# VHH binders against Protein KTI12 homolog (KTI12): the designs that were tried, part 18

Target 1, 302 residues: Protein KTI12 homolog (KTI12), of Arabidopsis thaliana (Mouse-ear cress) (q9lmh0)
Amino acid sequence: MALVVICGQPCSGKSIAAVTLAETLKESETKQSVRIIDEASFHLDRNQNYANMPAEKNLRGKLRSDVDRSVSTGEIVIVDSLNSIKGYRYELWCIARAAGIRYCVVYCDVDEAHCRQWNKERSDRGEDGYDDGIFEDLVRRFEKPERRNRWDSPLFELYPSREVIDKSSPVILEAVTYLTKTVDSKTQDVRILQPSIATQAARFSEANSLYELDRATQEIINAIVEQQSLGAAISRVTLGNELPPIEICRPIGLPELRRLRRTFVKLMGQSSLSGPPLPTDADSAKRRFVDYLNREFGGNNA
Key: E = the ipSAE of ESMFold2; O = the ipSAE of OpenDDE; V2 = 0.75 times the mean of E and O plus 0.25 times the DockQ between their complexes.

## First folded at step 7 (VHH)

Design s50 (from d9 with S105R; framework vhh_8fcz_2; at its last look DockQ between E and O 0.17; V2 from the best seeds 0.00; counts 0 for: pae E 3.2 > 2, placed apart)
Fold by ESMFold2, look of step 8:
Structure s50 (fold): chain B 302 residues (1-302), chain A 122 residues (1-122)
Amino acid sequence: as target 1 above (302 residues)
Amino acid sequence: QVQLVESGGGLVQPGGSLRLSCAASGFTFSDYAMYWVRQPPGKGLEWVSGISSSGSYTTYADSVEGRFTIIRDNDKKMVYLQMTSLKTEDTAVYYCAKDSEYSDRWYDFDHEGQGTQVTVSS
């Protein structure tokens, strides 16, 4: 069983991608049934769904309720909606985690001009297009999925404006391979930690905190690399306001720095499952990471 | 190949102490963070504690903070969990786990041992 989140700008070919993926999965050797959860099952027209913030929240609530019901049925569930808000994708990811099922994002990456053209063509054919004001608001508020975010991974990127999306598309086949691979190997060798009730209650703030943690730690890595590039004699990296310096006893290569950063992010993320919450701001995240690095390098031991 | 072997579990009265050990082999032990996770009866896996590759940075679940201590010995390729002031809710199978080599997903770990049973009852 699995949860697939289709993501993309309005009129970017998401429904074609969802149907193509579902049909390819049904033809595969898996015996899992496939269900598409889409906006068509609700009473509101497209423009009513996105007319204002309360209407959008109601739509997302209905979609989330369907996802909650569907993840226990043994099906591969495909969510075909805009899924444009990173906090909402994080919430869907948490649902998949709690259910112990696979998760991925399929992103229809189409430029605004093609999306605008396709919206106009839909309206010209008398089909369900977005009003111009709603369309432009949705385009402006779209938050692109990024592979570096855990709740956007694995990320399968499609380009509907550049190529025909069909069952032979390499990205569709890669997604099918991921979704249909044997689960018993993961059950025996790789296990998934489940969040506590506290982490579920803070889902949206947790997504922002993970983003700030990733960003803050990368900024520190960049500063270390930059200062080491000034000369081989750097033994002390200064980081600015109120941050303690990093004491470096030897040149530190980028591969080691990346490994140290990855370890720290994982330790903080795992700790947040049942322990202290992640830092809520970049300055707090930076201070924790600097403390970690100094301990790892044998600096202040503080 | 990666191998993790837990030991040191047993039956203990509330308030008692116990030390779990994990012997690691088949990978460069000093390059990886190590974790203790546990599975209480009828529940899923929950994270307990983590330790950085050097052993200098440790993290704990709120429920065990101040009672449990994670320690590693990179020379002996060992991870320990020193448990004190044990409570009945600490009853679980405890697993030693290795950080994932190729995933930034913090809820994943790619290897665990067979586990060791800790039972806290009066």
Scores: ipSAE 0.314, ipTM 0.739, lowest interface PAE 3.2, mean pLDDT 78
Fold by OpenDDE, look of step 8:
Structure s50 (fold): chain B 302 residues (1-302), chain A 122 residues (1-122)
Amino acid sequence: as target 1 above (302 residues)
Amino acid sequence: QVQLVESGGGLVQPGGSLRLSCAASGFTFSDYAMYWVRQPPGKGLEWVSGISSSGSYTTYADSVEGRFTIIRDNDKKMVYLQMTSLKTEDTAVYYCAKDSEYSDRWYDFDHEGQGTQVTVSS
């Protein structure tokens, strides 16, 4: 079982890489069952999927959900999409980790000029090309995978503009070897992602750290809203569970609470990419959020 | 319309300092966390720093921790990035960003500006 994340600029040959890898895996000695998850499965064209942020968000959500369902099937799952967002790759990595499966990234490294040319050629052929504005935006926002990042490792780099990507490609073969290699006590080069033992629900805990964070923070918001509804003069929200109270100097509207929550989750998420990991339990998440709220509310009084 | 205008970039020597500024308009500035991201040559966007709506909470990438300081002025609708002990690897176009209105995902940012070039070279 493994999760393979294909990554590359628009029109960088990702689909060819995905299909080639899948076929090579199927033909391998281990006869691996392989599933490709791609944008085409959602019956949306490229320009529709990336037309705006909501559309892109929706697409990423669908892909992620499908990946989450598929990683437990025993198949090698290949995510064939741009996967250009580092944070998104991190989420996929979390899913793989929670599932206790192998993980790798296949990066189609193609310069922008070639990608642009290929996009144009597709359009000229009447194939699904990106609109110029969308293409440029995607190119601009692309976050190149880095080997130093755990969610980008191991990294297999293809160069579709320099070499033909086929079953004989050395990098494809290396990826296949990595994905099919039998792991024993002496195997040091294959990383099997282990779920965190500290989390009661092995599959859900780390992969769901973000989910848990969302849930925990939502509960806090609900509690605030509920208590505020009981009286206009509430200066403190008591949460129980040995959580510190939230000091409120003014009524806080739901829109503001939602913004605060969103910001908190974003700050926590970004920090987790380079700093301390996300909270692994709901109480810790709640505590951090409460602290954040108290700081934010107190700061506005200064 | 949301506008973010970055300035303050330039050429500096390693070990030098630079202060970036971002002027924000078109939204309720005090309601949003603000961020700095950067794009090194030939690389993708990289998160650098974040500051909460009130300014009471700040975060930094490990690569800039202890060297960079993010501050904001809600009255002026400005965000700043004080950079010290600059390194060659800090060379990038720097962008100011805010929380996305369209996405609740932690990795989505709205950056509308053209950015400001920071070049660290001997």
Scores: ipSAE 0.612, ipTM 0.890, lowest interface PAE 0.8, mean pLDDT 88
Fold by ESMFold2-Fast, scan of step 7:
Structure s50 (fold): chain B 302 residues (1-302), chain A 122 residues (1-122)
Amino acid sequence: as target 1 above (302 residues)
Amino acid sequence: QVQLVESGGGLVQPGGSLRLSCAASGFTFSDYAMYWVRQPPGKGLEWVSGISSSGSYTTYADSVEGRFTIIRDNDKKMVYLQMTSLKTEDTAVYYCAKDSEYSDRWYDFDHEGQGTQVTVSS
């Protein structure tokens, strides 16, 4: 009936928090099943999982798939991993929202010095610790949850370096109360947006078209970034003789280009439900994206 | 921080017209696509319409195509839904929605307003 995302630095006490929360929930008045999804459930080596970006993306993909498969109105699912990337926490929040279930984040807030010490102590004991290089890289890339963001709220903050985390911990009890709360209002915190059967079928049958869109649009973004990086003032980006040029009236940053790309893919997906089908080849996808960019930048491709 | 405030709903007879408004604040409005979604009584949220950040590209659900028009005014930070030829099945709470920061899935939105009720009945 809920999705709980455990978040924190490497070696910040996340697994103790997850187990304590699960045990407290199982001993509560609720008859709901509680399931912990963690890295160990896939028999994955910690250092191998975080050795490089492809390995990390693969790990996140496996965890996300298991979460998506496990979410239901009858089970509380706890995801025990770093969950360090805002975009990934956003994806998990979207899964909960689509399922119409409660969502929260439990954050183990431990300073880097204590995390580093605990990692060293685990390694010294021959337990599952991180290699120093991997640890420092993960610490550097950690994106702290922020209560202001819907996908990081409600946020339950634990301080394992300052207190003992057990079944009597006030924050654990607060989280349990939230997760087992009866519906006191007709107003739902989560609103269900369920795709139609036709939409689900179309997306499955057009998986290759979505891949072509994703790849083709990324190539266009890369070309724009590269031409702007040459240090010249550019009013036009030329992509070869097969594509219209892109007319730009100001320098366009990578964050803006990424946003335009994501929005384009989304609008194309929406259009395909009642309009023309998604492009099936890279050249058609590139032409549509270039036209879209020229419209958004205020230019025309003639 | 992000705030979306819908208005313009009401009771209207079949075949009538209404214009919904959404006032946005707390983000750079001209950088994001905007959407209208609705929740009929006893049903989940359903996507209705979308508009690109510049306003140059629009999308519509099959059930409203040709009857509804989405427009935006970036200077005023407003998005509108002009509804014509209203049907009883258009009865719903209508929500304004902001484009996702992280997802390209057509049904993912990161903020919705509190909604405005549209009732179509004789």
Scores: ipSAE 0.431, ipTM 0.816, lowest interface PAE 2.1, mean pLDDT 81
ESMFold2 (binder alone), look of step 8: mean pLDDT 82; pTM 0.831

Design s53 (from d9 with S105D; framework vhh_8fcz_2)
Fold by ESMFold2-Fast, scan of step 7:
Formats: C-alpha cells, sequence, structure tokens
Structure s53 (fold): chain B 302 residues (1-302), chain A 122 residues (1-122)
C-alpha cells in the first residue's frame, strides 16, 4: 500500500514513467496490485481541464478525491498528472499520512525545449496534446519538487530526454524496492498517522499557512547558524528590529537547532483551539518561533 | 536504549475518565517533545496529542480537543494523558511516542512504546 505522485512538466514522459513503474510492480516478487489515477482514467479532456483556474482546480479536486478514496483499498496508487503545484503535492502527502501508507514522488526532469517538441509531435500524430497558450502557461507555473520538502520525499528523479525509461531503469528499480520493502511488523515501528481524515479535511484550508510556517522557521535557523559561524556573540542572536532577540548562554549546535525547529513545526502543524492558533503570516510565524526558542533555552522562569 | 512504558488503560463507561501514564528512559527526556497516538480496532494509527520538551506548548487532535489533557513531569521523566468525557470511538490501543531526532517530517516519530488498551463500552 502506497501513494506515488508522478510529477513533471507537460509532455515530460510522466505517463511512460507511471506505466513502467506499475508494470514493474505487478511483475515484482510480491505481485503488487497497482492503480493509476490520471485525467484519462476519468475521461477528462486535457485542454478543457487547463483552460482556466476554476477548471484546473476542479480537475485537481477530482484527482484528489479519487486518491483519497483509493488509498484504503490495499493497492499501490499512482497519481499521474502534472502535480506541478507544491501546495497540491502537500495535500496529496497529507492524504498518504492520514492513511498511514508509504509515499514517494517520481519526477520526470525534462527541459522545456524537449517538452515543447514532444507536445508538437503528439499534436501532429492527432493525439491529446496541449494548446500552445495552455502549454506555455503550465510551464511558467511549474514548481519543481525539492527533496528537502517533506511532501516531495523520497524523490526519484528520471531523465526521459537523456535515457530510455523502461523496467530495467535504475531509478524505477529503486522506487520498486522502496515501495515493496517489508515494513517492520512490530507495532512500535509502525509509522504514526496524523489526525483523522475529517480533522485533516478541516485543516486543508491551512495548507499554505503550514507551508509558510515551515519556511519561516527554517529562515530563523539559518540566521542563527550564520551569526554563530561569523563569530557573533553567543549570548544574543539579533534577527532585526521587528523580531525579539534570541537569548542563549552557550553555543547551540545544528543538530539541536534542527530538533527544536522540527518539534516546533510538528506541534504548530497539529495546532488546536487549546494551543495558539496558526500564524497568519511569515512574520507572526517567526515571532512565535523566537518565543518558543527563548522558552526552550531559558525555561519558563529563566 | 530508549524505552517507553505505558500504563493506565482499562474498561470505562461512556462519559467516564481515565489517566494514562508513560515512563521514559534511555534518553534526555527534557530535550524531546512527547506524543500520544492511538490505534482503534481495524483502523490505522491516529495522532492524539503532543507536548513540547518544556511543556509550554500542547496540541490536540480535533476529535479529543477539550476532553483530553497532555501533561509532563520532566523530573520524573513521565508524560500523562488525562482523558475525560470518553466516547466509544475512543476505544483503541494508546501509545506513547518520542519526537524524532533526525526527521524533518512533522508527522514522523522515532520511538513508540508497547501500548495500553482503552475500551469504552456500555
Amino acid sequence: as target 1 above (302 residues)
Amino acid sequence: QVQLVESGGGLVQPGGSLRLSCAASGFTFSDYAMYWVRQPPGKGLEWVSGISSSGSYTTYADSVEGRFTIIRDNDKKMVYLQMTSLKTEDTAVYYCAKDSEYSDDWYDFDHEGQGTQVTVSS
């Protein structure tokens, strides 16, 4: 059981990657049951779906709903679409977390020139290609997956313009190994799920705020590391006139800073009415994280 | 070796109360956030509550908000879950979990205990 998100530019070989991965999984020793969810599976028209923002949002909603329904079936679910928007990939990741299943992203990294040529060739063959205006808009708005983002990891990168993608492709085999890996059957080693689907559905409206929280706290950590590495006094880290300083009485190593940031983001990401509400902007997020750090370093009374 | 030992589970009537305890050892307890998660019969694991290393910040799943309270005692190396107004839907094995030292994924945890059964039945 797993959710695989295929990602890439329009006409970047995503469907070939999805089919190749699915067939390799079906032929594996575990004989995995695999389902591919894509626009064609819904009988959706490509150019109509991307003609305007409401149509595009409707398409993403339909794909997301089918994914949400399908992740409880015991199959490996592959969602084959552009999956070009980081906020949307975050939503898919949340579905996988709620279902307690394995998750990964397969990225078809193809330059714009090859994608344009393949789009033209598809149109010339009378196949379902993108109209030029739609194609260029989608290319401009594509948000490349980054393995440092939790919702883009693990990230398996394919290069269809540089290599033939088939069942013997090393990256395909790596993804298959990951997806078919036997999980530890001990209860204590089972991956912990986030709150119920109903609770997560209510919090999908906060996806952008959670993303900005993660980004803002990483900026604070980077500033602390920078000031300490440049010989700044370790008793006080100054973050500008709009933020309170961080009071420290000892050097703080990167592992400790990473742990504090992860903990803060996890706790804030699980925020409820009894805790402080999620910050509405990056500055508020930074101020709350600075307060958190000062409390953790000094204790409540320090 | 990290060890987490849960206790306090049992049978309780709807509307009743229970207090779960978790005894921690093998790590610097005061450096890590702690969590409670649960697994209802026939369902996957569900996150319930979290508390920061200092105890200054707490979070709760919407399904338990206002009914459950997480608290920690760093001197005793204990974390507790006070449960009130229990519902049949709260029936599950409850696990204590230690915050991840390595993962940046905000829903990942390093270690879980053996669990304690909570049954809410009339």
Scores: ipSAE 0.268, ipTM 0.703, lowest interface PAE 3.2, mean pLDDT 77

Design s61 (from d9 with F109W; framework vhh_8fcz_2)
Fold by ESMFold2-Fast, scan of step 7:
Structure s61 (fold): chain B 302 residues (1-302), chain A 122 residues (1-122)
Amino acid sequence: as target 1 above (302 residues)
Amino acid sequence: QVQLVESGGGLVQPGGSLRLSCAASGFTFSDYAMYWVRQPPGKGLEWVSGISSSGSYTTYADSVEGRFTIIRDNDKKMVYLQMTSLKTEDTAVYYCAKDSEYSDSWYDWDHEGQGTQVTVSS
């Protein structure tokens, strides 16, 4: 039916907001079925989940997988976690868009001092709190939602440190109204375009070719990053005798290189079936990607 | 913030030509690939064409290869679809679409415009 993303710093009252929203939806005139997906649903230790980047990535992957599975059930799905990374909120929004369902973000805006106090109180009670080092790291990396971004909109802002969050909270009632309004193909606010183009590109079904393309292009990205780390100004990246060099007009960051790689793979997958086939080996894939990068960098205004 | 505005659609006879335009704003246009996708009456979305951020690489669906040409003007923040030899099967609402914001995305695009109607009929 809908996907709700609860967002906020550690110990900002997110679970109270999620439960309050869920109960208000269940008691609404339409009697909505609601599912909350959270870290506790997996019976995982909080500090272990955030101890390092691989563990944190794994947690987000598990939550995302459960969301993806749940959005086709006809229930309103509430994902209650930090949801602190813009890229991750973007992925959740993409799931909602692909499923053709309504989406919103509920943001618990609480200052660091209150979050730290509530974390300490939780730990003092023997409840699942964050270790100080983990807490401070998560606070520093929090990426505040911005209503200008499609994946952060509509944005419902709660202030748990300034007011009691309960079923009569105006913002909770506003979110309930948004989530329970009748979906009408002629008057609905949600732009639903389905299916995703990824499901329509015939070449994506060629598993062996796609695997070689993905692996080879990732190796090129790794080589560029490594070579750039060796010098303050790099204008050319040499990849060995078999490949042409890559001409770089400026330092290229990993996020940009990953986007170029992802776009290249998508464009290759969407190429005409009457055209040349996908690369069957790593060397051919690398050559095509290097050619692509040289074309993109040569025409790109920094 | 991100806005895509399509124009240039209309009624045309089989064998005719149309040029669709898409004006982009709210993002660094030259950093993203752009796509044209279409939705025929009563059917789902179908990918039509794609163009890399520099414009140096283009792709086309088999059904439009050799008949359609995608081009972009990064200075004007415009993407175009030149359509020739139009068929009744090309009747659809045409949307321009912006490539995914984040490198780890599994999805093809994150924003599309309102669309422009193309009707091919005698």
Scores: ipSAE 0.375, ipTM 0.777, lowest interface PAE 2.4, mean pLDDT 81

Design s62 (from d9 with F109M; framework vhh_8fcz_2)
Fold by ESMFold2-Fast, scan of step 7:
Structure s62 (fold): chain B 302 residues (1-302), chain A 122 residues (1-122)
Amino acid sequence: as target 1 above (302 residues)
Amino acid sequence: QVQLVESGGGLVQPGGSLRLSCAASGFTFSDYAMYWVRQPPGKGLEWVSGISSSGSYTTYADSVEGRFTIIRDNDKKMVYLQMTSLKTEDTAVYYCAKDSEYSDSWYDMDHEGQGTQVTVSS
């Protein structure tokens, strides 16, 4: 079982990559069952889907819902769309993680000039292309996948402008090999590819700061909920010797804690480029979240 | 129904200043982070700035860091964007947006209204 996210600029050859990957998987030694989820499956006009932010959000919501329903079917699910927003790829990765299945990104890396040419050629042939304004908007908003991000890894890069993508393409074959690996009796539900050299210390200091942030903040939420369940009127949550306590003046419900956590992750993700780098270990991630919570619970008027 | 009404845009010379305002209604304002996003002519939506529900944490895009300040007044249900040292590249329609409690991505925010136009030219 696996979730494959196809990613790329408008008119970058994504659908050819998706179909080629699917056919190669179906013809593999294991004869994998494959489902492609794409915009065409909804019979919607491309320009209508991308005309404005609400329409685009609605499209992503429909695709996400279809993915969420499909990941438990035992099939390999391929999502063929722009998948251009980093946060949306993160959400798809979370669906795969929750389902306990493999995940990867296939990126069609084509420069803007070739994408623009191919879009015009499609329009000239009377095929479904993007209106110029919509095309330029999508190109400028594209958030390129990066291997350093867990939600963009493993990353399989294709170059449709430099070579023909077909069943013999080396990268397609690498992706097929990854997706068809046999689960042995000692493998976890989710196959996390760990380097053989990785130690406990190295795991905490790895470059996947957003994964550590997500995991560490969830542990803090769980600790708050657990300690509140032990007493009706606690004013302080103690998280061990290494972390400052959380000061609370009222019971904090799980929905509120989840909202605070999601907002914290989003704000920290946006600040990582110009501000201090994201935490690289669980303890620093927990300390930053605890500080955030104490400021949010104690703050009145900015 | 969530409503966000932006104001304060206008024409300004490079190096000038503007203060944008956003009046919020239809939700518990003090429970949600707020964002400013913008759309330059011929470009897509660009995230500009965010502020936590209490106002204790703020974040800025690299292009505006040190020049823009996001502020909120929870009693008045207002969020502001103080813009200084404006550049021609800051020309855009600016939108106020409410954070989504159900998504881990900033793109799943709520926004309303026509936005407010900021034009920076000589």
Scores: ipSAE 0.296, ipTM 0.751, lowest interface PAE 2.9, mean pLDDT 77

Design s69 (framework vhh_8fcz_2)
Fold by ESMFold2-Fast, scan of step 7:
Structure s69 (fold): chain B 302 residues (1-302), chain A 121 residues (1-121)
Amino acid sequence: as target 1 above (302 residues)
Amino acid sequence: QVQLVESGGGLVQPGGSLRLSCAASGFTFSDYAMYWVRQPPGKGLEWVSGISSSGSYTTYADSVEGRFTIIRDNDKKMVYLQMTSLKTEDTAVYYCAKDSEYDSWYDFDHEGQGTQVTVSS
């Protein structure tokens, strides 16, 4: 019982990694039952599903729904798709947390040039490849997994352009060991935070809002850092005519800004109906974060 | 080094009130969000409430909204949970939790030993 998220650029060897992992798990000492969920499982046309943002959101919604249903079966579930955006990987991680199961990410780290070559080779063979425009758009929007993020950890990195991926691959064996390990006395006491069903539904249905929140808040942090670097003393960070300024009473270091951002996103993600609802767009997300920062920095002088 | 010490739990009748306290030490309290989480008998750990580092933003689980209030006092390094209109379903061990150092949206770095709340007639 686990959820494995395969991640990587279009045509980066993800399906080979997924199949190799699944077969190694089935042949392991514990004889694990494994289910692979991929785009082909829904008879979905690759280029049509990535032609525009509504189609992509629909595809991710279908894959997410099948994952949510499948994690209750007692099988190891492998999601083989691009899984290219942090917001979507976050949703999958939330499903694993809610189900109380193990989670990991397997990342096929292949440079863009090799991915383009392999995409062309698939097309030349008459196999299902990406149209050039769709391929370049997907490459541009890919968000590399980072092991410091809990929804990207543990992270198992494969390099299909530099090595042969098979059942003897060290990283595949490491992932198998992780997925089949016996719970020891120390890990038996690990507590799993389970939000209410209503809270879970809100998080999953509002993934786009969470993604915009994450990105928008990072943009605000970048602006603060940049403007502080321009002068010895700065008391106000200007973000343009549509956003209120950020008033700072002292220099704010990057570690503090990162903690504030993380806390804001976390609290927003755990909000109830009486708390502010999740933002519906980037401007709303930025306004709420700016308000949050001004309250945290302002320290009400009576 | 990081320590969280909960207190204030006990036996109370349905409809009653309790105030839980958490004393924090070993970190810069005013830099971190704080949470209350609980574990009912035979269930997993359930998130209850959260409060930002300044106290200006709070969140609550749907099951406790309107009945519980989370408060913090940064000068005293304390976080509190004021519980009213208690129900039998609120019976649990309540834990104070510190926000994570990492970009985790559900995990927290440390939790205390907990304080038992029993709601029974």
Scores: ipSAE 0.012, ipTM 0.485, lowest interface PAE 8.4, mean pLDDT 75

Design s70 (framework vhh_8fcz_2)
Fold by ESMFold2-Fast, scan of step 7:
Structure s70 (fold): chain B 302 residues (1-302), chain A 120 residues (1-120)
Amino acid sequence: as target 1 above (302 residues)
Amino acid sequence: QVQLVESGGGLVQPGGSLRLSCAASGFTFSDYAMYWVRQPPGKGLEWVSGISSSGSYTTYADSVEGRFTIIRDNDKKMVYLQMTSLKTEDTAVYYCAKDEYDSWYDFDHEGQGTQVTVSS
């Protein structure tokens, strides 16, 4: 079971890569069931999907929802779209992690000049293409995947402008091998490297600190909601031995808690490039989040 | 309809100060974190500063920490960026941005921007 994110510039050969990967997986010795989620499945025009920011966010929301529904089906799910925004790839990675499944990115690395030419050729043939203005905007906003980011790894790079992508492509075969392996590499690595990991157990990794922060803060939100559901008049939420209590003067709804949590994680994520260092472990993350909540609940006087 | 209108940019000498303002409308201002981002000539957008919905928590890019201060006035629906000790590297179009809860990296809406030029 896995989530595969196909990534690349507009008109970079992504759909060929997605179909080739899916067919190779179906024909593998394990005969994997594969589902491709793409823009065409929503019966929306390409240019309508990218006409403005609300339309584009709506498209990403639909794709994300379909992915979230599909990751429990026992199939390998391939998301075939631009997937050009690193924040969106991070969100897809979070879905995979929450589901406990494998994740990888397949990147069609094609330079802008070739993509522009292929877009023109598509339009000239009466096939689906992007309007020039939309194409140039998408190219400008494209955020290239980087192997050092956990949400962009493992990264399988294809070069459709340099080679034919087919079932014998070495990178396709490497991706198939990764997706069909029977041992959870993460679990195996933890078991084998237990002594080395012991010195790192107290710290978030640099590459996945945002995910760990997201997870730790979600546990705090769950505790608040649970205690509020008891119906008792509450001015204090207790979270355990090492955490300060949360002081609240009114019931806080789940939508407000979710917004506060997401805002906190985003603010922390920006700080990783500058400002205060990120929390180094789950307990530190929870303590900082509790401090943040206490300030938001007790300090909103403006 | 969400609207963000920036003002306060201009030409200033190195070491000078400017105060940028952003007037917000079309949403419940006190419910959202606000950000300042900038785009230097010939470069991509870079994050500058953020402020929580209450104003009690702020963050800054390393390049501006100690020189810039973000503040908000929820009653007036305004967010400000006070810039001191300006450097030529601070030359950019500055944008006010509303928090986007669907994404860790995106902003729900950006304003039109205000130009800051630091030159002698």
Scores: ipSAE 0.006, ipTM 0.431, lowest interface PAE 10.1, mean pLDDT 76

Design s71 (framework vhh_8fcz_2)
Fold by ESMFold2-Fast, scan of step 7:
Structure s71 (fold): chain B 302 residues (1-302), chain A 119 residues (1-119)
Amino acid sequence: as target 1 above (302 residues)
Amino acid sequence: QVQLVESGGGLVQPGGSLRLSCAASGFTFSDYAMYWVRQPPGKGLEWVSGISSSGSYTTYADSVEGRFTIIRDNDKKMVYLQMTSLKTEDTAVYYCAKDYDSWYDFDYEGQGTQVTVSS
């Protein structure tokens, strides 16, 4: 029971990595059932999928919906696509967390020059390659996974331009080991799954909106902490002309600010189910969070 | 030690009403958002409702919007779920949950309270 996100530049060997991982998992001693979710499942060619932002958002929505449905089946689910936008990887990570399953990212790290060459070679062979304009746009917008980000960890890096990817590849075997870890039968300790939202937030939220919300609210917290650290008695935190000030009647510690931020992000994610839509940009996210903080600091009776 | 104790469940006919209660202890109640989640027979956990630490923000799943109301009393350290117009689809074990260090997780849930909606 796991979600594996394959990530990489266009024409970086992602499908070979996905198939190799799936076959190795199926042949493992635990005989895992594996499902690959990919663009081919939706019967559109790659240039149609990436022709414009609405088409690309539609593709991501379809892939996410398939993932959401599949994580309840007890299979290991592999998402084989560009998965190039960090907000989208964040959303997939949230689905895995909500389902209480293992998660990892497999990144095919290939430089742009090799990807361009492989794209041309595919086109020359009459295989589906990306149109040059679409390819260059995708390369420009690619957001490389970073191990320090929780939604990009654990990160298994493959280098298809430097090595042959097959069932004996060390990184593939490490990923298989991670995904097939078993509970020690002698301890018989079962970690009870903490309650989760059961993928509900993912069905109603755009990945980029959740990412922007998370980032913007952290920036507000950083501003409050910094202004309080100046040592002056502070009754108001000013955040510039575009945002209302935050009224403070007492010093606010970082643990309290972190709890308020987590609560806000969670409530906003869930509010998309029945309330106003999630903010689409950093400024609107910051404004809503400032309004939330002022309400919480002023209204502690319910 | 964090403790959440749910009560108020039972057998009710379709269209009926029920009020669930959750008594919290072992943490600073007024610092945390509270949630109700449920698990229907043979299905996974489903989020139902949430309420901010002050009570200023509430949110509801589409399936219960307009029928359920979440309320909290910080002085009594209580969370309530007022359920009206109950449907057979609302049959589930209902759990009270405390906010966690993640926007999509819930920290601690109690033993739960069974709600059965049938004729």
Scores: ipSAE 0.000, ipTM 0.391, lowest interface PAE 11.6, mean pLDDT 75

